# Ledger of designs, part 14: VHH binders against Flagellar brake protein YcgR (ycgR)

Target 1, 263 residues: Flagellar brake protein YcgR (ycgR), of Thauera aminoaromatica (c4kar8)
Amino acid sequence: MAELSTPSPASPAPLDGGRGDELEKFTLRGARQILQLLQDLITHRGLITAHTGGGHSFMTAVLKVDEERGRVVLDPSPDPQANRRALAAPRLTCVTQLDGIRIQFPLVGLGEGQDKGRPALFAPLPAEMLRLQRREFYRLQVPLAHELSCLLKAEDLARKPVEVSARVIDIGAGGVAVVVPTGAAEFVIGGTLPACRLALPDGEPIELDLEVRNLNRQTQRNGTEQLRVGLRFAALPRAADTRIQRYIFKTERALNAKARGGL
Key: E = the ipSAE of ESMFold2; O = the ipSAE of OpenDDE; V2 = 0.75 times the mean of E and O plus 0.25 times the DockQ between their complexes.

## First folded at step 31 (VHH; framework vhh_7pa5_2)

Design ee1 (from dd1 with A50T S103L; at its last look DockQ between E and O 0.18; V2 from the best seeds 0.00; counts 0 for: pae E 10.6 > 2, framework grips, placed apart)
Fold by OpenDDE, look of step 31:
Structure ee1 (fold): chain B 263 residues (1-263), chain A 120 residues (1-120)
Amino acid sequence: as target 1 above (263 residues)
Amino acid sequence: QVQLVESGGGMVQPGGSLRLSCAASGFTFSSYAMSWVRRAPGKGPEWVSTISGSGGSTYYADSVKGRFTISRDNAKNTLYLQMNSLKPEDTALYYCAKDLGYLTWEFDYWGQGTQVTVSS
């Protein structure tokens, strides 16, 4: 009976961040802003995934912000090994969400101690926190009934060109997530898929270039493996952007109306 | 808007059973893996279990393996956690969480939680 090795948590997907300069717009560096955001995480009982490197991570939460000492207090992992890795790591990359907004921040100088007689982890306040508020990062969950698809122009393992029809599961101003059968094509993070075709319900497919940003393997109930691929719009014509935005807006409105008891 | 609402928590004696439910809305439920996470008083969050979007794959923490069963009804947009042979150590607030990435322990949404208390 092959011990299914607990899959090592995948390395944090690179922030679907645009160009490094775009990320600066979403980076908080003000002390007051950082404190407020940390307090918000406490208030909302934010679940934080702390990445220690090497494909390892653990779950934590902010327990307290100590302004006087300039430190943040975190819950330790129930796994002693995770705590050891955390303490040995030169840097933690913390990832969480508030109201659908991705938050990422580094912690450096992690130490262990006690807070009010309970084991705790301590770190200096982060120097910066990334808060991705942009509509560009908002992703609409595509209703199954819409049957959005994307024709991907990719390569197989032999580098032979292949076309893969992929179902779109979410869409935003910045990109799409799709599902494909495993083995249908070889995807490389950071790779570009040129001249793909996104099919929207309102007209002809949109031709666009896509960049692979994330890969997640999924196993179906029938044993079939699927691959979830996060794709960024690498080059999007203005007209296409308008169409995508219109689709998102219209769909959101319809979903909200339905949620409110509207036909 | 994505909503996750947990229910089914309560107080049970050691060796007892509970079934948690999570009602999901605001997203294509079957397209995403779902997880249970728990937080005990004075302890950090702990991953409990994950189920794939289709329900074909399930994963468990060692601490609950053989005792807990995760399942889902995609037609009802509901996630379940059957908890058997409960122990005092299982006392925690249990969260339903939408996986951002499959088996990454990154979640983009989670509920308010349902309290499970195992005590004699």
Scores: ipSAE 0.711, ipTM 0.891, lowest interface PAE 0.7, mean pLDDT 87
Fold by ESMFold2, look of step 31:
Structure ee1 (fold): chain B 263 residues (1-263), chain A 120 residues (1-120)
Amino acid sequence: as target 1 above (263 residues)
Amino acid sequence: QVQLVESGGGMVQPGGSLRLSCAASGFTFSSYAMSWVRRAPGKGPEWVSTISGSGGSTYYADSVKGRFTISRDNAKNTLYLQMNSLKPEDTALYYCAKDLGYLTWEFDYWGQGTQVTVSS
């Protein structure tokens, strides 16, 4: 009946590092572009979630850019432990969005100090910033009623071929997340699953190669253990991309209509 | 497409009241906790308040307890923040945020913000 009480600021989850090659075309590396985007964050008072690793994060903002010294100035956390984690982290992954554009950038070499007598965090300007339109990062949460599935052609621990029919829990332009029973197959981050088949409700299954990008063990409400597998589409044909985008579009419209009383 | 649109900001005198609204679309509103976060000029972000998906639990920052009330209307997909006894230090851009999950307190979307200015 009672809900847990653990109020704290949270964050948009970062896009995982396994998307690096796929995201290169959305990566800004020009100094002028980077400075302009950081300035836009300051002007719009953008909220930033800074991820320190291990599932920890804190809410921050870019207070200013010191162009002469080549540094960004960040607001420190009111929680001293969050600041300690940030200063100890080899990398701070900053995530934000403005007007439907997702922005993500790394900061390395974070230090503490003062800015006009106030505590602040400092880092060199990022060497890159991701700038993604909705299409590039959006993940539709798949309704259970759709029973969307993906046939995975994977391997067991002995590298013997196995086929696993996995339920798709989310889908986007770049990939899917699926759930499988724990132990159904061995999945290795960076591993490839050739000739998998994604079953959309409208038409024949799509044959595609998948790459494992993340793994998370989950315990369901009934105590059953399952594995959440994040999968990237490798070399998606245009026709397959179009079908996936249409599925997402139609499902979004149906969900919006249902939320408004289902005209 | 997830969309959060804040409204109801404006200029008020100290001691005044203001009610913020956030219209939500593109997701099952009642399934997610929702939060208000504010950013004052030249300051970092400050969490203000959170409400559970059902509306059964509410949480407040110490700086606003007793003055602000968070609520939601799941039939209208709308989040509210009633702000009473406003002080100059409440001046900020107020964001509506979609919590990623109830027990994680992570946010995956923010609105554009609505400006609240408290000055005499």
Scores: ipSAE 0.000, ipTM 0.407, lowest interface PAE 10.6, mean pLDDT 80
ESMFold2 (binder alone), look of step 31: mean pLDDT 86; pTM 0.863

Design ee2 (from f1 with T50S S59Y S103T; at its last look DockQ between E and O 0.49; V2 from the best seeds 0.00; counts 0 for: pae E 4.2 > 2, framework grips)
Fold by OpenDDE, look of step 31:
Structure ee2 (fold): chain B 263 residues (1-263), chain A 120 residues (1-120)
Amino acid sequence: as target 1 above (263 residues)
Amino acid sequence: QVQLVESGGGMVQPGGSLRLSCAASGFTFDYYAMSWVRRAPGKGPEWVSSISGSGGSTYYADSVKGRFTISRDNAKNTLYLQMNSLKPEDTALYYCAKDLGYTTWEFDYWGQGTQVTVSS
């Protein structure tokens, strides 16, 4: 009986595209701000994905903020194994959304206990919370129907040149996230992929250089493994930038129009 | 603005059936995978089921496989969850969630939930 290993959710890819300095603008470090944001998560019943490392994750929520003790109370997983992994992990990476704004924060020093007679997880308040507010870091989730692709010029394990057709899952002004089959190519964080081709619906593919910024192995719900690759536009011609921005704007407008009942 | 509104919850006896609905607005519904997530008291959120944007692919947690059926009507911007052979363990607040589309169990929007209670 092959233990269908619950697909280990890929560790949240670090938010692609911001130079370390740019991310600082979106990082909350104030105690009051952090408390408020955590309270907002409670109020909105925020669903949180907690990554424990090794491709494993579980869903949780903030139950309570204990200001007196300086700790956050979380729901445990209904899966005891997930809780064990969480407690064994040196760090949890928590990812959630509020009103479409991605929030990411680390938790360290996780413990288990009881809150009002119910099992709960406890952690010290996060030292920082990342909240992406700016449009410049906005990444459009590419509708599946658009089927955007990027031809990656990469190398295999033998360092032979290979071309990999990758599906684009999100796009922003600074880069793209793509998915590739596991083992299709060898990617190195910080590596450059030269002369790649981004296919947009409005014309000929855009030739551009890409820099690998993050790698996340993801197991799909169907058990298939894929690699999510975060790519930064290393060299983008102005004309290409304009096309990308136009695509994003047009797509957003279309999505909003449909949302308003216009088509 | 994206809105997800769940309905159809209630109290049923063990072995009974319920059909949940989620009315979606504010986005192109058929472009996104949708999921049901449930939260029972004293337990963390649990993924229940997902369906692709086109409806061609469905996924289920082992705990509900064979009993629950996820479906969608893209013309009506509505997500459904048919729940059969309900058990006390299925008691939870059920959320409709919009998938990010590339991550496991990550959502950018979810509703307020609808309460399902299975009790004798």
Scores: ipSAE 0.548, ipTM 0.824, lowest interface PAE 0.9, mean pLDDT 85
Fold by ESMFold2, look of step 31:
Structure ee2 (fold): chain B 263 residues (1-263), chain A 120 residues (1-120)
Amino acid sequence: as target 1 above (263 residues)
Amino acid sequence: QVQLVESGGGMVQPGGSLRLSCAASGFTFDYYAMSWVRRAPGKGPEWVSSISGSGGSTYYADSVKGRFTISRDNAKNTLYLQMNSLKPEDTALYYCAKDLGYTTWEFDYWGQGTQVTVSS
């Protein structure tokens, strides 16, 4: 008999690129700030998810910063296919956290080579690094018992309308992440889903427009593939925002989140 | 604030066993999934195993399935990795990570690690 193993955990999704101008005040562009933050990642042995596009990613870490040559050196993946995809990608979006601080940066011009006789990936230093504190990126992990859902108004591959009831796995001030079965609908990064309905425990579902910001494939416990979809709230009326913030606050208190001095 | 301290590493012959521990503090331990990650010499980090906050769901990389067992004791705020039938390719620095996602490996904190060396 077949013994199914639980699917591997999915990689963290990058923050929405469409909020770039809103995030400018949290963006480091100074060479010294960038070097120091990369050095902090080395010192703390930071775990980095590198996104190659198309929902693919791999785990890496910064081995060193070569300030004199203006390069960052990364660990290659043990998975050769991940390395090939990274070298083929026009850019990597690197995501990590350090002491609860979200760090995200692009790498362009990735190449392969050797570092002291060991395989390595090389790229020019990033031109910018995003550094966000908790209140600027916080996402509540939705308890499974809440069965929070969002009805998505999307299209299938034949461009026919389809409604997908998606489980919400996290929620924050700017959006939600949901999971859907692979193939339930076609999602395109940058695409909009009008008139979706977010079901919160208090009151009627909220009608809102969502924008697809990221896609990540993952495998469920039974081996079935599913898609993690990161969705941004396109415009959020004040009343809807209030309900979402109240849900987050109430749920954090229920999960005893404030016992450790959290917000 | 948040601290994760690994222990239990050491040198062992192929086929041997080790049990790793990770003492957690500074957060509500049973609210969060936890993971083990390893870094072999000359290689990048590799996810090894994850466990849900309650301990009811466990996940393993293919390379360790059937040999490693992840567990947790929420009363002691401690994560464990029982490693059996060890191979030279298991030689690595093993560290635990606070996992933000129930089904994801999004980490916000990790320990300094404990070294496991499998050789004669």
Scores: ipSAE 0.228, ipTM 0.664, lowest interface PAE 4.2, mean pLDDT 81
ESMFold2 (binder alone), look of step 31: mean pLDDT 84; pTM 0.851

## First folded at step 32 (VHH; framework vhh_7pa5_2)

Design ff1 (from ee2 with L100F; at its last look DockQ between E and O 0.46; V2 from the best seeds 0.00; counts 0 for: pae E 11.8 > 2)
Fold by OpenDDE, look of step 32:
Structure ff1 (fold): chain B 263 residues (1-263), chain A 120 residues (1-120)
Amino acid sequence: as target 1 above (263 residues)
Amino acid sequence: QVQLVESGGGMVQPGGSLRLSCAASGFTFDYYAMSWVRRAPGKGPEWVSSISGSGGSTYYADSVKGRFTISRDNAKNTLYLQMNSLKPEDTALYYCAKDFGYTTWEFDYWGQGTQVTVSS
């Protein structure tokens, strides 16, 4: 009876390392702003995924903001083990959304206690909260008329290096989803594929490192099995990022124009 | 705009069954893992089950394993949760949640929920 190990939720991919400078534009550091955002999360009953590290996470919600004590009150997990992990973690990475905007904030110094006779988790107010607009997480479905391909440098079952040409099915600022034939290579979630090549229509392929984030086997209508691989850009040069963004923007515009009856 | 609309909740006796549905719109449904989450009165949110974008992989909380079955119809943009052998402890508001990726534990959208009440 193979204990299907619950896939450890992948550690939140570091927010695409836009240079620290770009993230600053989206980072709230003002105490009032932080308090307001936390209050908004309460009002909207926002579900929060709290990452404890090591691929572990649990669901929580902000129950209360205690301004006097400078702390936030969270719902504990129904799983005692998750709570233990949370308390042992030096830092929680909390991820949620409000009005379609992704919100990420760290909590440090987590403790357990009671709020109004109920078990609760307590942490000091976050020093910063990151708000990322939808556009940053936008994934463009790649039109068939504008095919993108990605040359993956992977390994087979024997750990022999293999190159696989994969069709890109969607692309965003943070990564690509590709389709590969089943058995073409062995992929491991969390593994890095170095020196891959993303082919864009506007010029030479972009060399980049890719991290495997998701694997999904799909059976096509014709009975052929394909593997969808979600890949994160592990290290993307600024120039490459600009090209990718330009492509996404241009393609989206073209699709929208076509949808509006534009030739 | 992404919309998730849950249905199928109700009141049942212990040992009974319910089938929840979630109608999804506003995104490419098969590109994302989907999950069910529940929240009981006075308790924090609890993950119940997840299914990969393709439907090839399913995951369950220990509390519901063997009793609940998650499935999806990508042609209909619909997520399902078959709940059998229901217990009073299963009483909760059940949410359909969209994951950020094909298989993730991060949610960017969820519905208003459907109430499930198990009582003798």
Scores: ipSAE 0.031, ipTM 0.533, lowest interface PAE 3.1, mean pLDDT 83
Fold by ESMFold2, look of step 32:
Structure ff1 (fold): chain B 263 residues (1-263), chain A 120 residues (1-120)
Amino acid sequence: as target 1 above (263 residues)
Amino acid sequence: QVQLVESGGGMVQPGGSLRLSCAASGFTFDYYAMSWVRRAPGKGPEWVSSISGSGGSTYYADSVKGRFTISRDNAKNTLYLQMNSLKPEDTALYYCAKDFGYTTWEFDYWGQGTQVTVSS
């Protein structure tokens, strides 16, 4: 009966493919392309997280595509309650990664049945699949020697302005993750932090607006409590985007030159 | 580049014990939640256990509660799974997986896995 619960104090939704036009350019709608991508997931045995809403999810995989019936066949959860939630949900949002590419797709009309005498879940083929290239969601682990920081303009519990200098632990095309001492400020998922300043090794700090997407409490090796804050770039100017991408590219190239293989 | 390397699998009789290890590199280990996931032959993946970055919160599937213990050593960048009272149903390839950061149970990296076989 008990299911896996979220280990963080916040439980943000999957990428918003249904409301924002910014994701449309990464959305596949061609039947041939969708079938091939589903087959790739089968071939590589991709791990899929299926979200049923209300913070509930379960792990699954695509077992096969039934092309004759136009259906995808999913592995049921070993937890019967997770299966009941999935069958009752108006939409199942599936999220996975394949070779650094993030893949997200909705399934509607989920039903249960048998496949080769074993329980299985069935749904019509998705009408769309979101595919983000690695460069579009990749997060560079920031080398400690760079000591990247971001000055956050946030609020305390009393809604009074506070400025927090936060260490950047990863950075990507769409945002950063930072750490701050627990209690340094109040962060609300969906909240906007305007005019924050990101300090890169070259040039002046970049002024940018940030949106809080994720919050996780963590304990460092020495026992101190910190809050990991996932931040999305909101309305990022092209010049700022260019500088961020340049930093990521240069740093990634330097790190890959020291190591076998690239990410 | 993120790398996760599992070890410690093997063959044991029912009721036996094994301890799995996962060596992590290429990321700041203690900032991310980690999970164990297993896949039996001919079946899909099954989440087994998760642990917060600090190690302060642990979570288990009902099928393993009371028998398995997840832990981490952030000084050694290593994730562990102590498996006691093993059953034939625990036979599977066990993977170490890194949290994706958008929601729980989304994984962006996992290892090659280590085989656990429980048979008489």
Scores: ipSAE 0.000, ipTM 0.360, lowest interface PAE 11.8, mean pLDDT 79
ESMFold2 (binder alone), look of step 32: mean pLDDT 83; pTM 0.839

Design ff2 (from ee2 with A33S L100F Y102W; at its last look DockQ between E and O 0.29; V2 from the best seeds 0.00; counts 0 for: pae E 11.4 > 2)
Fold by ESMFold2, look of step 32:
Structure ff2 (fold): chain B 263 residues (1-263), chain A 120 residues (1-120)
Amino acid sequence: as target 1 above (263 residues)
Amino acid sequence: QVQLVESGGGMVQPGGSLRLSCAASGFTFDYYSMSWVRRAPGKGPEWVSSISGSGGSTYYADSVKGRFTISRDNAKNTLYLQMNSLKPEDTALYYCAKDFGWTTWEFDYWGQGTQVTVSS
């Protein structure tokens, strides 16, 4: 009874804003506004990543909004296991982008059925939708030439201290993503890595505590396996925050200048 | 304005090959990971392949491993998908997608797609 296997990104938390209730001011709760935003996703063919928990997700799209029945209709996955996970999940966290604005909304009470004779997933309309401007979710993809690294103070499988120098692949206001060789250390979602050191190009490394938010196993082109670790800044001093934002801004401006053809 | 324009689709027989292209504009191309996603008739979207901003890391769905090759030309702001040994189940609308740059591979797409039909 073999099943087709489709790799998907693992994401234990769609957003880690790092500032507690900062997200409330970006939350849309009006029924008419929610209907309009869902319709805009349909019109623009918004591709949605639906997170089912446990690091599992699948791709979907909004097919329609059934206003009379108060339901949203989604494409099912071609992977039957993804559909089963979605139907079993207490909450489906949907993430997409529209015109550079990140859109995130929960669906609860997901069910299966048919729409015009086609299989479909159904849920009540979300009671809220999150709309985030670029600055609120932005992650700079770190240029290879910068070779940013983060020294992780972690533990091996036997809980013995180990230091891992990890390459930073992206950085934002709330955290970093790094890559490490598979097996270099044991990482647990929700675990804290104290006293890590983030190396930026123009100064002393920043000492900070990191929280593991997601783990994703990746296979390189040459077949080598690596672990992508999403890390949240647990507490970030204002001076460190300023340095990180300055690095992001300066690097982004330099990249944009190259795209415009600056000589 | 961000634009993604897919091309290179068409009709081929089983075992044939096609090369898809995605022309990107309106953003710093090499800054973002890029992906190919497909939608078969009557089915939801299916992730096919992804490539990092630098091109150093590539990823494939099990159903296409060994048959498809993703690549990018950052000087031309163009993403490619070389599809070999095509099968009828590869019939779909193929579109490219730009990720958010978050800690996971989260996607959006902006293009209309290019149709690939594998007839027998």
Scores: ipSAE 0.000, ipTM 0.405, lowest interface PAE 11.4, mean pLDDT 79
Fold by OpenDDE, look of step 32:
Structure ff2 (fold): chain B 263 residues (1-263), chain A 120 residues (1-120)
Amino acid sequence: as target 1 above (263 residues)
Amino acid sequence: QVQLVESGGGMVQPGGSLRLSCAASGFTFDYYSMSWVRRAPGKGPEWVSSISGSGGSTYYADSVKGRFTISRDNAKNTLYLQMNSLKPEDTALYYCAKDFGWTTWEFDYWGQGTQVTVSS
């Protein structure tokens, strides 16, 4: 009986290790802003994934903000082992979302205690909170009317190089999801596809390296099997990033206009 | 806009069964892993189960393993949780949750929840 190990949540990128300059504009450091955001999390009953390191995490929520004591109160895990890990961790990385915006914040100095007679975790207020606007995580569903394609350079089962033209299903700043015929190529999660070509409507295809992040086999209604491949942009030139962002923005605007009854 | 609407909760006796449903809209349903999370009174939220986008992989918390079955109908954009052999400790608000991305254990959306009460 293979112990299906709970998929280890991907460790959130450290707040400090990110593209420092780019993340700074999304980082809240103001005490009032932080308090407000935490209060908003309470109001919306936001579920928080708390990462303790080593691929371990537990679900929690902000129960209370204690401004007087300068601390946040969290729900403990129902798993005592998770709580022990949390308390032993030098840093807790909390990840959540509010209104589709990804929020990350570190907690340092976690302790256990009781709040109104109930077990609780306590931590000093975070010094900073990262609020990543939807745009960075937004995945645009590519309209059928504006087909995007990606030429994938992959290998077949015999490790022979093959080129596969894949339809792009969705696109974001960080990558694309594509559909390929089953058996067209062999993909390995974590593998890199070098020198692929993403075709955008505004110009020549963008050459880029793609990393396989997800594989999903899907049977279509017609009985045909398709493979959805999630691909991350491994090394996207700045110019390419700009083009992709522009495309996403333009397309989204057009879709919204259409939805509003705009011709 | 992403919407998740849970249903199927209710009151049941110990040993009973319930089937929860979650209607999903506003995103490509089969692209994302989906999860059930529950929050019992006075307890922190607890992960219950997850299922891959294709439905090929399922995961369960030890507390529900062998009793609960997660499934999905991608044609109907619906997530299910079959709960058998229910226990009083299963009493909780059950949330349907969408994963942030590919095989990530982070949720970007969840519903309002459906109440499950197991009591004699």
Scores: ipSAE 0.085, ipTM 0.592, lowest interface PAE 2.7, mean pLDDT 84
ESMFold2 (binder alone), look of step 32: mean pLDDT 83; pTM 0.837

